# Designs tried in a protein design chat: VH-VL binders against o60147. Part 6

Target 1, 175 residues: o60147
Amino acid sequence: MLEKNKYLYIFRHIQTNQVLLSQGNVLKKTALFQLPYPLQKPVAPNGMRPAKLRKDHWVPLLKVEFPNESMFQSVFMQLLNYRKYRSVQPLTSDLLKLPIPVRRRKIMRQEVPNTIADLADILNKEKFPENSVRLQLSDKSDSEYADWPPSVQIDSEEIKLSRGFREKTTVDEAR

## First folded at step 13 (VH-VL; framework fv_dargistotug)

Design gb13
Fold by ESMFold2-Fast, scan of step 13:
Structure gb13 (fold): chain C 175 residues (1-175), chain A 120 residues (1-120), chain B 106 residues (1-106)
Amino acid sequence: as target 1 above (175 residues)
Amino acid sequence: QVQLVQSGSELKKPGASVKVSCKASGYTFTSYGMNWVRQAPGQGLEWMGWINTYTGEPTYAQGFTGRFVFSLDTSVSTAYLQISSLKAEDTAVYYCARETYYIETGFDYWGQGTLVTVSS
Amino acid sequence: DIQLTQSPSFLSASVGDRVTITCRASQGISSYLAWYQQKPGKAPKLLIYAASTLQSGVPSRFSGSGSGTEFTLTISSLQPEDFATYYCQQDYEYPTFGGGTKVEIK
C-alpha cells in the first residue's frame, strides 16, 4: 500500500540555472519555498524565486535512487541544510567586485555546480555500501563537478517524468 | 545605528573641481557597496554608479564616465565623489546610498545629500 | 538601460483617500523593484523592496504589488505626512528610477 520514498529529483531552471529539489518526479508549487523567502544580513542566496511555476521553465538535472527511505531522508535533509547554509554566508570577494545584476546572474548560474558538489560531499561522508546509490544525469558532463564515492553508480539514461510533472498555477505565488 | 553623513554644500565656478565625502558608521564598511545618486533642482533621481568598497573598483552609469570619479578611504570608512571641470548642468544634490541585501532591491540607507551649485 | 515609466506624474488627493501609483518597466524585471518616498529637502526613504515587501518601520497603509513589467504602489488611507514625491527603482540591471509621482494636497 504505502511505499516510502527512496528517490530524489533535482530540477534546474532553463534561463537562470536555479535549482529545486523534489521527493518525486512531480515538481509542485510548494517547491518554490526552497528558493530564498527569508532574507538576512549578509546573505548569499541560492537565487531568486520565479513569478510562478511553469513546466516549460524547469528540466530535470538529476535523479538519485537510494536503496531505502532512511538513506534518502538522511541525504535529502543534509542537502537542504547545505543549501540553507549557503544562503546565509557572506558573499565572496570575487562576487563582491561584480555589479549587482552580473553578481546575481553568476550566483544563480553557480547553483547547479554547487548542488552537485554538495550532493557528492554528503555521499562521500556517508558509509553507504558499494554501488548502492544510483545517480542518473540528464547531461553526463555534470558529473565532472564533483568526485563521487564508490557507493555511487552513474548512468546517463533519460530521466522519465510523470504526466503530473507540475501543478497548474492560476496566480503568482512569488510576488 | 547605521548612518551615512555627507560633507556640506559647495558653491563652485565653472571649470573648478569638487570632492564630496560620505562617511559611514554603524556597520562594516567593506561589506556593502556604495551607490551615488544625483538629483538636479526640481528633477528626479538619477543613478550615477556604484563603488565596490571591498575592491575599490567603480562602475559608472552611462553619462558619468568622464569627469566623475568614485574613490574610497577604508581607514576612515568614507566614500568620495569627485567631479572635475564643473559645468552649470552639474548643479544638483548628490546622495550616497548603501546597497541592500544581495536579493533585495533598492538602497536601505542614504546620506542627507550634498548640494553642489555651479555658477559664475 | 531599463526605462521605468510612472503614472500619473502629478496627483491631487485628500486625507483619507486611496492613492495608487503605477510603474511600468520597458522589459521584464521580475520582482526587482523598490519604492521610495521623498519629502522636500530630504533624502529618499525606502518604503518597499522586492516589489511587495514593506521596509521595517513603514506604516501598513503602504503596499506594493506586481511583477515583470507592471507594478503598483498603494496608500490605503492617505495621511497628512504622506504628501511627498514617490519614485520606483529597478536593480534587475544597472539601477534606474522612474520619473516620480508628486502627491499634492487637494
Scores: ipSAE 0.007, ipTM 0.507, lowest interface PAE 9.6, mean pLDDT 80

Design gb14
Fold by ESMFold2-Fast, scan of step 13:
Structure gb14 (fold): chain C 175 residues (1-175), chain A 120 residues (1-120), chain B 106 residues (1-106)
Amino acid sequence: as target 1 above (175 residues)
Amino acid sequence: QVQLVQSGSELKKPGASVKVSCKASGYTFTSYGMNWVRQAPGQGLEWMGWINTYTGEPTYAQGFTGRFVFSLDTSVSTAYLQISSLKAEDTAVYYCARETYYISTGFDYWGQGTLVTVSS
Amino acid sequence: DIQLTQSPSFLSASVGDRVTITCRASQGISSYLAWYQQKPGKAPKLLIYAASTLQSGVPSRFSGSGSGTEFTLTISSLQPEDFATYYCQQDYEYPTFGGGTKVEIK
């Protein structure tokens, strides 16, 4: 191993199906910059809202193991670029006819299939060695959103998170 | 302090029209969407549609196009449901219910309901 | 549209009993499910939203669980004031309601 192995974690919001990408198994507050739609309501009289990350609202969707940092950075950067591209596309007339909450939910729920499709597209475009990329899914049926290249080995496995993640509690949900 | 107050019960003949009102108070009217839900006697809840209180744009569920019209008077924080060419099958309690524009599930405040009875 | 099937449609239970109501969706709806309580002659009251989040002011004996297509409302210790009809509702697509579950106290 000439380079340090890297892991890409992809998290899904339990309510909105919005997706966050992370370079490790801990979600940082700055990951919220990836979201085109904020999760929190305005909390200040001047309309300003501070970023709030509720770790108990995010669950692992998938984890990707890359053999080196170069491959990781390339795929990670491309995924972020695909997400930015999608966020600036004009809305279709069908979506514009929907109530704002329904419209946002339709857009947000597509982030899971879109992210999986984008990941597969990037991996199919790259010329990685056979079985060099390990994909671990929390739900193996999510692998059906895309066709995977020979470079990818797919497993359904429990994705372990670091001590930074809070266990979901009834008290935290009632707040 | 949040309240949705609906107009009183109506008894109408087939072919008549009715206009139900839903007056909101205790919050910024245009910050929340307004849904209409119907419940026929002894039956369950049926979503009729939604109106965007910010834009005034209505959206109707399949089955509630044509005779049903959602409208607003933002100056008095009131939403309206008008039903034209009333049929016996329209006999029901009609509810207005509030929904946030942020991502959320469900309707947090409901009007008390307006009974519309259509009979000869 | 998305169909919601509730079971049972009717149940009778004693005060202090644990009551479970299920709601099944015809397709995956993630956590976009709410539960309502409706007493005779009254408007529905929101109990739970986002499948498992308790609405402010609702007693802690009510809880919700599930995701995707299978959802459950639980009343841990049934009280006399809990006799009512309970409805699930999704808003993953255009909103739809389940058929309701009537809970009567023995």
Scores: ipSAE 0.006, ipTM 0.498, lowest interface PAE 11.5, mean pLDDT 80

Design gb15
Fold by OpenDDE, second read of step 14:
Structure gb15 (fold): chain C 175 residues (1-175), chain A 120 residues (1-120), chain B 106 residues (1-106)
Amino acid sequence: as target 1 above (175 residues)
Amino acid sequence: QVQLVQSGSELKKPGASVKVSCKASGYTFTSYGMNWVRQAPGQGLEWMGWINTYTGEPTYAQGFTGRFVFSLDTSVSTAYLQISSLKAEDTAVYYCARETDYILTGFDYWGQGTLVTVSS
Amino acid sequence: DIQLTQSPSFLSASVGDRVTITCRASQGISSYLAWYQQKPGKAPKLLIYAASTLQSGVPSRFSGSGSGTEFTLTISSLQPEDFATYYCQQDYEYPTFGGGTKVEIK
């Protein structure tokens, strides 16, 4: 059985490319708290924050196995901080010139590469032991968004999806 | 045990404001979203919106914009619903309802409801 | 918005009867449906979520079925305490409720 507490899963929305962090391979509704910009009732993806977590709309982007829970928690919190910081940054003049829908789409498209880059940056700073962190991506080409430290071992196999768009494992949670 | 306790019934005149409180206990307040549901006398349930109890960010359903405001006081694990410029049509029982953190769940705990009567 | 239509709106039954309530969605909502029971002067109580999962503490005589656009709540043997109004609720998108079904004593 997998140890949930040492596994970081990052999910992306299949339409909006929004990103959610998860401890373990099963997303919780509270993961939606990660998404910024509350709006009045809209229909996703235009609203940027769905009212409900649609499991079938989120697919694994990558999986990270840490040596222990402490390391996981450290990286997890840092990732959230990076995202928060980015969300409050002023829009560039170029973005402000675009219509709101176009601007929104452009910003959302950057969430995946930005999150991957954030992860790499955090791991570079943490200086974990060599090959102590296992990284598996749904698309190996996504690893090109960043330079990875020696602590990270990138798996040759990509994440395989199971029903419900989570990683296929021999032992999985019922929910 | 999980419990949501709302403030008492209110009698208001048209144009006035009301603030309903919902105090949570028995769980980590900031770990679960809080929903608001309205029920007019003899009518069905109507979802008003929800508030992110961790960030304080509200989301309002269509028809509940402008005069309706969700807020929090996390220090006392309390959610608030404020209605301004009250109308007779606002007469209803208002519920707070906790949303679980699991996928595919409903509202598992509810406040006892607060009756707001708007009458001249 | 997704509309939920419950049928019937009113249902008269006797203790021991098998009761079935239907909820129809205006579009496919997969299994993102919950059922609630509400008694007069009381808050709704969650009975079933995910279309067919029984909430903890709810009697086994309650069951839910369906997916997509058609859902049913079944009470296998109606008990005196089951006379109430029942609501379906979808959370496929922003939540909406059905119009309710009042189960009355015959």
Scores: ipSAE 0.013, ipTM 0.598, lowest interface PAE 8.9, mean pLDDT 86
Fold by ESMFold2-Fast, scan of step 13:
Structure gb15 (fold): chain C 175 residues (1-175), chain A 120 residues (1-120), chain B 106 residues (1-106)
Amino acid sequence: as target 1 above (175 residues)
Amino acid sequence: QVQLVQSGSELKKPGASVKVSCKASGYTFTSYGMNWVRQAPGQGLEWMGWINTYTGEPTYAQGFTGRFVFSLDTSVSTAYLQISSLKAEDTAVYYCARETDYILTGFDYWGQGTLVTVSS
Amino acid sequence: DIQLTQSPSFLSASVGDRVTITCRASQGISSYLAWYQQKPGKAPKLLIYAASTLQSGVPSRFSGSGSGTEFTLTISSLQPEDFATYYCQQDYEYPTFGGGTKVEIK
């Protein structure tokens, strides 16, 4: 079966806890466009540059199997919308009191719990059949970030990376 | 003042194991990843891998899986490199090096190096 | 992994000379390239990061340029203390180092 049609993979950055969504078991350079604008802002005076493609910094967080492509696409698009919404919200006064580097690290570390909570919220709002959605977590304790609906089956099997996961691409190397 | 201080030189026989330490000071240990770099006598620098100091999760470069283990003791801000079943080809200076901040390139601070000599 | 090719592997120069070392990447790495200086018996020292940004405390005679696949390290006026081996390094993907350039005073 084609994984891109009914599987959602979520990867996390092992240092910063940033997350990337993928429609397949392959981390493409284009996935880096999901990172918030401030985190892609260049340090160098040469203007905007792409984020580093360090595939060794990314590990599977979770995998979701949907019964069909329509359900997958709906959930995937809603997750992207939730992430975009979060990225443009005003920062709380408590966060604004922190030095900028500390503030950014704190925000990034919340992406894992936030993404899991958002996924659960979307699945709770949908009227999917009981036990129709299979959720596989690298760390089962991460399921505790949310309350899951009856449509979700939580699986303890290992998430296997495809041969293509480590494939290199320069597609977004603009000049 | 950021410092990385490594353990002293080791002389080992083939088949033995060695554990090299790298003690960090002057910064928050868990905020920066730790890299390991090898340099055989008269040769260039070779990246061995990296350990996430926050999660304890290691990543090994090709050729450094199996016999090489990266670990941490966050209570004393120390990273460790263990090499098991030592071979003569493991004779090298081993460096620990701190990664720069996420958006920067390179390793900004290095340990002084630990010479590991493997001979019969 | 990404391969970095340094040229030349060896050069001999006089004090006051302008020295240029080239590093070429097997694929585009944007500006995620660093330069190191290693003196005999010592750990490498970071000179330049992000292709062109000078590390604090490094003399202004050192400069870096380039983006994508071709990068250069320039020493505008070579000094006796610049006798060393220089390495480029990328961390756009898994870190890799160039083969090194040994700079000897003529």
Scores: ipSAE 0.014, ipTM 0.620, lowest interface PAE 7.0, mean pLDDT 82

Design gb16
Fold by ESMFold2-Fast, scan of step 13:
Formats: C-alpha cells, sequence, structure tokens
Structure gb16 (fold): chain C 175 residues (1-175), chain A 120 residues (1-120), chain B 106 residues (1-106)
C-alpha cells in the first residue's frame, strides 16, 4: 500500500534564506514557482524560464508529520496562501530606503522567520488535538520565531532525505 | 569587513599532495557557498567547483572530479582544497571566491590566491 | 559547457579613450554574465554583475550591456589605473570564463 502523504518538508536556500515547501523529501522543479523573488532574473530573449533547481543549494529547515492526509493538505495549502499574501504586501518605508538588491536580500532573509511564524499561526488557528502534530527542526532555536499550540510536539531528530536529493538536477523545460 | 585569506605558496614534487586553506571573516560562513578557481601561469581563469558551506557537500567541474577534494572546518570558518598525486599541469594560482546571492551572478569576494608550483 | 569568446584578446588605448570589450556566449545565457578586472599579481575584482549592474565601489566610467549571447563592457574614459586584464563570466550553467582581454595604456 502506498503511504498517504502526511509529511510537509520545508527547505531553506543556503545563500538567500528563501524557503520552499514540499510534500515529500525530494524537491520538484515546480516548487520554484513558490518564490516571490526568482533565483535567476528573467530576461528576454530566453524569457521567463524558471530557475534551474540545484538541490545542493537547499537544506532542510523543518519537517512536519500530520496524523492524516486531510490535515496535511489543509495546512500545506494555507501556508502557500500565506506566502503568496506576503509577496504582494506594500513595502515598509524602511525597506523603500534601500537599494533594490539590498532590499531583496533583506526581504529574503526574513523568509525563514516568516514561514515559521505562518506555520505556527495556521496550527494555532486550526486547533488540532493535543500532541497530534510532530515538528522536527534542523536548528531547534528556529522554534523561537513563534509560539506553538498544544497540538505540536517538537523534537530535534535528524531530517532524512532521499539518496537523490544531493544530486545536481538540470531540468529540460523544452523537451 | 568581508575577507578571505588563503595559505602561503607551496613548492611540491610530482606525486605529492597539497592542502590549501581559505579562512573567511566578516560574514556568516555557512550562508554563502565557496568556489574554487584556478589560473595557470599566463593563462585565464578556470572554475573548479564549489562547496555547500552549510552541508559540506562539494560539486566539481568536469575536469576536477578525481584528485581534487573540497572540505570545510566550520568551527574556524575555513574552506580547504586538497590536491593529491600532483602533476606539473597543476601548477597554478588557486583562488577561493565567495558565491554572491543566488540572484546575482559572479563572485563578490576573492582570496588573494595561493601559488602551487609542481616541479621535479 | 557554455563557451565565452572575448574580443579583442589585446588592445592598447590612450588615457581618456572610450574602450569596448565584447563577450559572446555559445548559447543564450539571458543576463547571467559578470565582468572582472584583474591587475598583475592580484585576485580578480568583480566590476559588473547581471550583465549591466555596477558593483558597489566601482567607478561609474565602467558599464555593461547586452543579453542573450552578445555582451559588452565599456570604459567611457580610460584612466591609468585601468591597465588590467578583463574577464567575462557566466553563471547560467556551470560557471565559465572568457579568455580575457588585456588592456595596455599607450
Amino acid sequence: as target 1 above (175 residues)
Amino acid sequence: QVQLVQSGSELKKPGASVKVSCKASGYTFTSYGMNWVRQAPGQGLEWMGWINTYTGEPTYAQGFTGRFVFSLDTSVSTAYLQISSLKAEDTAVYYCARETEYILTGFDYWGQGTLVTVSS
Amino acid sequence: DIQLTQSPSFLSASVGDRVTITCRASQGISSYLAWYQQKPGKAPKLLIYAASTLQSGVPSRFSGSGSGTEFTLTISSLQPEDFATYYCQQDYEYPTFGGGTKVEIK
């Protein structure tokens, strides 16, 4: 029997601090559409091609295990919606004072704290049963970005990735 | 401020090994990947590969998949390049260079270079 | 691998001249091209990234243009300290460098 998808993996980019959400321990190229700031600047004539997914640039931030697929899907979709909402908010006056590259770097650096806060907010809103959600963090200090509900059990166990995760991936978009 | 400081020049015989160091300061070492670039005497720049400073996993360019090893000591913010079974053609200045933000192209900070001379 | 061809490989110019160096890629690389200056005995210095964006601290006489396969580095008014070798570099695929252009001041 195929295991039901009840795991959420969140990955962090080692340079930009941007995050990607995945329904499994392997990142798919389509995850790049989650990024408010593309990793490569789209420019004609080669157009708006999605950036190449370099799996060696992404490390696990956290893993969430849900009791069932319905809870996973609900939280996953809400988290994507929170991320999209953040990407279209007006910039603060402090950010507007910064040159565009510096501004983008500062915004991207906030994606880890923001994603963790958003996850906790969703879990607090949903009020799942006590100790029903298992949260594994690569760095336990990241749990301090939010207040967690009683439904969440936090541990510091190593996050296991598939053997293929470390392999360089070049995705052919025009095949 | 951001600095990359490399170890001093080396003179080696063919068949020996060498380990070049690159010590980073002025930024969070694990937030930026480290590249290695070679320049043979009188020649241009050649990218050798990079190392993920957070995971420690290296990626090598095609010509550098055998005798070359990238490694780290994160406790002292230092990257290493080891070359085994040295050949005369390995004679070059070896640079470490920090990868810019992923959106940006190029390498924004470079070490001063380490000359490795291989001669009998 | 993506090949970058620089031309000319060598040029001589007078102080105050406008000089142009070209870099051609073997395939489209969008705007993922950087330019470096290397002085004798020193490490390369990043001048321009994303084809046309000037690195902080680099004099405004340096500019870059182009996209796709054709790129240009321009020095609007050559100064004595601009004696150097210039390299283009792409990061669209595995990084590769052009062959370099040596600029001698007459």
Scores: ipSAE 0.005, ipTM 0.465, lowest interface PAE 10.2, mean pLDDT 80

Design gb17
Fold by ESMFold2-Fast, scan of step 13:
Structure gb17 (fold): chain C 175 residues (1-175), chain A 120 residues (1-120), chain B 106 residues (1-106)
Amino acid sequence: as target 1 above (175 residues)
Amino acid sequence: QVQLVQSGSELKKPGASVKVSCKASGYTFTSYGMNWVRQAPGQGLEWMGWINTYTGEPTYAQGFTGRFVFSLDTSVSTAYLQISSLKAEDTAVYYCARETGYILTGFDYWGQGTLVTVSS
Amino acid sequence: DIQLTQSPSFLSASVGDRVTITCRASQGISSYLAWYQQKPGKAPKLLIYAASTLQSGVPSRFSGSGSGTEFTLTISSLQPEDFATYYCQQDYEYPTFGGGTKVEIK
């Protein structure tokens, strides 16, 4: 009996700092729909050919292990809602002084600290048991973007990149 | 449902001033920037600028500085375009249009347009 | 600053035809391009944003592709309600529109 979909994998773009959420340890093409601007030449929306993920452009940011699938789904959906909420917030006065393309790049670069802060905020609002959520980061210093609740256990070992990321051309079948 | 409703057509003499309104409904007014787009008779679309609805800060395209002023009344979810010292070449349909979020491309909802005719 | 050139300026087509419209940017704009439909006497309607993402409620016969400097809007099987003028628009820099492509009934 295996419990699936209790892991949340978060990836970041090496150049833009944009973030993708994944239910599996490899990115699916559907994850690209989380981005407003495709990073590669786009395909038609009715397309026979999906957009391609470049294996060397996306690196693991962090991995979250939940005690069960229900907790995973709750946090995953809330993170997606936080991302949508952030996309419609008013621009700060400092951003207004920047040209539009510079503003967008700066907003994109904030996705890593924002996603980490949002994850911590969600976990602080939830009433999870102590040490029930395990967090493993690629760079342990990224944990400093937020204050973590007692439910979170930060792994002392950083995520090591495998020799290759696996590119998925189809969506994984998930529960 | 999201709606942008603009004021009615205006007929003005050269040198006069006009103020066009764009009233928003169906969403949080201050969460989306408002753009102004002009279309002269028989011509294409021309972006004039935008205003941050939260801060009130306007940004104007080249060619639309000086005589053109963007403003807001957030208490009634309304954006305004004022044109002073009207010239015949200002004759056009003026549209307000909402941004598709802060990092998305394009304008997802448009007002119906306000025809401003400048003639002697 | 950034100029968008649409081709062709005019198209005559029949219902059921596959229609393609091209938009070329004077410099690289990544995927910061949108497509609009404008019917006579009406405001423009957003069809596609981020070069290839279909706006909610827009029929699947509309599709967008391209990045950088060359972009295409395709209507896979033209319907009577699709006769209109189509505009591309970038906002990589200050927003600019293409000159428009009028699709008329043959």
Scores: ipSAE 0.008, ipTM 0.518, lowest interface PAE 8.3, mean pLDDT 81

Design gb18
Fold by OpenDDE, second read of step 14:
Structure gb18 (fold): chain C 175 residues (1-175), chain A 120 residues (1-120), chain B 106 residues (1-106)
Amino acid sequence: as target 1 above (175 residues)
Amino acid sequence: QVQLVQSGSELKKPGASVKVSCKASGYTFTSYGMNWVRQAPGQGLEWMGWINTYTGEPTYAQGFTGRFVFSLDTSVSTAYLQISSLKAEDTAVYYCAREDYYILTGFDYWGQGTLVTVSS
Amino acid sequence: DIQLTQSPSFLSASVGDRVTITCRASQGISSYLAWYQQKPGKAPKLLIYAASTLQSGVPSRFSGSGSGTEFTLTISSLQPEDFATYYCQQDYEYPTFGGGTKVEIK
């Protein structure tokens, strides 16, 4: 129970590539508040907050183990702030020139790499002790989206997924 | 082996209340969500909402707020649907249906249904 | 909410016929669609989930296909026990059902 307090999981939606942050490997309903309500319905629910949390729609993107809960909370809150900041920024002139469907798709494709880059940026600024932060990715190639500080050790072992399932642990089995 | 057994048919007057039970067996009750589905006579299926059997948290579909209440008794692996201030329009067969929390499996097991008739 | 439109609403067929039922979604739902069979006075029975995965115990003459907004349930050779009403259901957001397709004997 206390052990999960130092673990950050980032999940991605298997369809929209939206990203959710989680304390521990079990997504809570409240995590959906990280997603905005759209002003109008798109053809696909990209950028929308789902009406119900469907756990099977989300797979682990990465797992981060921090030395303690305090460090986790600091990074977690900063990640949320980075997301909020990005969401209120005006669209670039280049994006405005694109048709609405193309624009939406392009923006959605950037959520995963942007989130990874945000994490790396935050960790670079925090300057934690060397090899004090453990990073595990579902796809090791995703680590290429950013330059990581010496405080981060990237595991060679990827998060295991089966049939599109998210990672399961004893806690997950309790449901 | 998995079974959902619902309570028997009900005949009620407008304004009355009814409580339908759905008893689960053959599996761990708290390991699966429970959905409620309504079917008016000669009509199609309508999703009413669901209840998290582990946390007890209910979620109601649009049009099923207020008079409809989902509840649990985990000690006897039973889910309940209570309808208050019954109307003639509530006449229907009500189903409970199991759903996995993490895996896309559809509603794989259903109760036999409970007919609720509201008539003056 | 996501609306599902089934077609046709009614279908007359004979034993041995190939039967095809269509389900269209008001928006993209990827493969989050299930098919159910319901006989009079009985609860629905799950046939297919995830658009194309056959539920355990369901005969292989049933198959599902499609993604995005258009889906199809196919019965390769209709059997006497297959005369029933069929429903599609999406799991992308709040669950919703199609209007149903009643398969009757010709």
Scores: ipSAE 0.030, ipTM 0.615, lowest interface PAE 3.4, mean pLDDT 87
Fold by ESMFold2-Fast, scan of step 13:
Structure gb18 (fold): chain C 175 residues (1-175), chain A 120 residues (1-120), chain B 106 residues (1-106)
Amino acid sequence: as target 1 above (175 residues)
Amino acid sequence: QVQLVQSGSELKKPGASVKVSCKASGYTFTSYGMNWVRQAPGQGLEWMGWINTYTGEPTYAQGFTGRFVFSLDTSVSTAYLQISSLKAEDTAVYYCAREDYYILTGFDYWGQGTLVTVSS
Amino acid sequence: DIQLTQSPSFLSASVGDRVTITCRASQGISSYLAWYQQKPGKAPKLLIYAASTLQSGVPSRFSGSGSGTEFTLTISSLQPEDFATYYCQQDYEYPTFGGGTKVEIK
């Protein structure tokens, strides 16, 4: 039986490469709380109202299946802490040389490799049982951003997307 | 220059409501979060919560749920703090303070403060 | 909530003195610490963020150090305009402030 808090989903923005963490396979608008930069909006005729999360602009990067809710909560909270830590690190001299918009784009692009590296670091420290954590990616090559511990089993099959924004279910595949 | 300008002082009776405004200028309003911080007379700073200016979603610190409401009017770059059912213990200077979404360790610009006095 | 304890709560010092204020967190907060100066009747002013980074326009006599649970704000040579209360603040979790340190110039 699938527990709601057994799966951690990590989403990426298709244009900016920004990353959002979710406890489910669909992003809620409260996930925008995690973003250090506002999303670039498509051209809007009125421009008077803040844009809502556009579902087709965020795609699953990876999902992690944990054997129980306790392990899920531990890793999820640690990832949020790593994300906060990264957001307050002093900018490197190379980044400081760049104009602010270019700097922001470069920082945003690094969120995917950084999040994957952080996840692997957390899992290496926790020393969970062998093959107890299942990792499935939308692009399997993204697993190369880190060295994974024996506790992690990487799924040979990539995540299948429904309309580019959520994981396909068996119901969706039967359609 | 970046400025946060708050509404003027308020003198209210217990049980009344107050709405404090914080008007931002000199930057893109939705690119920075807005925090509310309270300081009772002669006491220290107390974080009340923040509002995500991009999504409009407020987050309240423990103890500030119920009577306190954060809201926005993005068309005029203004954040609001509403306090209902005022009590004498709500007497304080209320500050708005902006927060860069990238730099989470500091509130870099502050409003001048709004004194709310609750007395008979 | 993460608790921040500042010491001392009050100090009196002479112009030219080196002043140190400490801030201790109840749990590890990495470098998610800022320091503020508040002068009487005024809003707080950000001095330092990310534990050790000076805010633009802040005099170089101010410096911050530390990580984890122990942090220090130092004023290398106290000036008359430094009469103020100083606060540390963390945002590793939801933000909390220290109790403040009031610095009076003798």
Scores: ipSAE 0.006, ipTM 0.478, lowest interface PAE 13.9, mean pLDDT 80

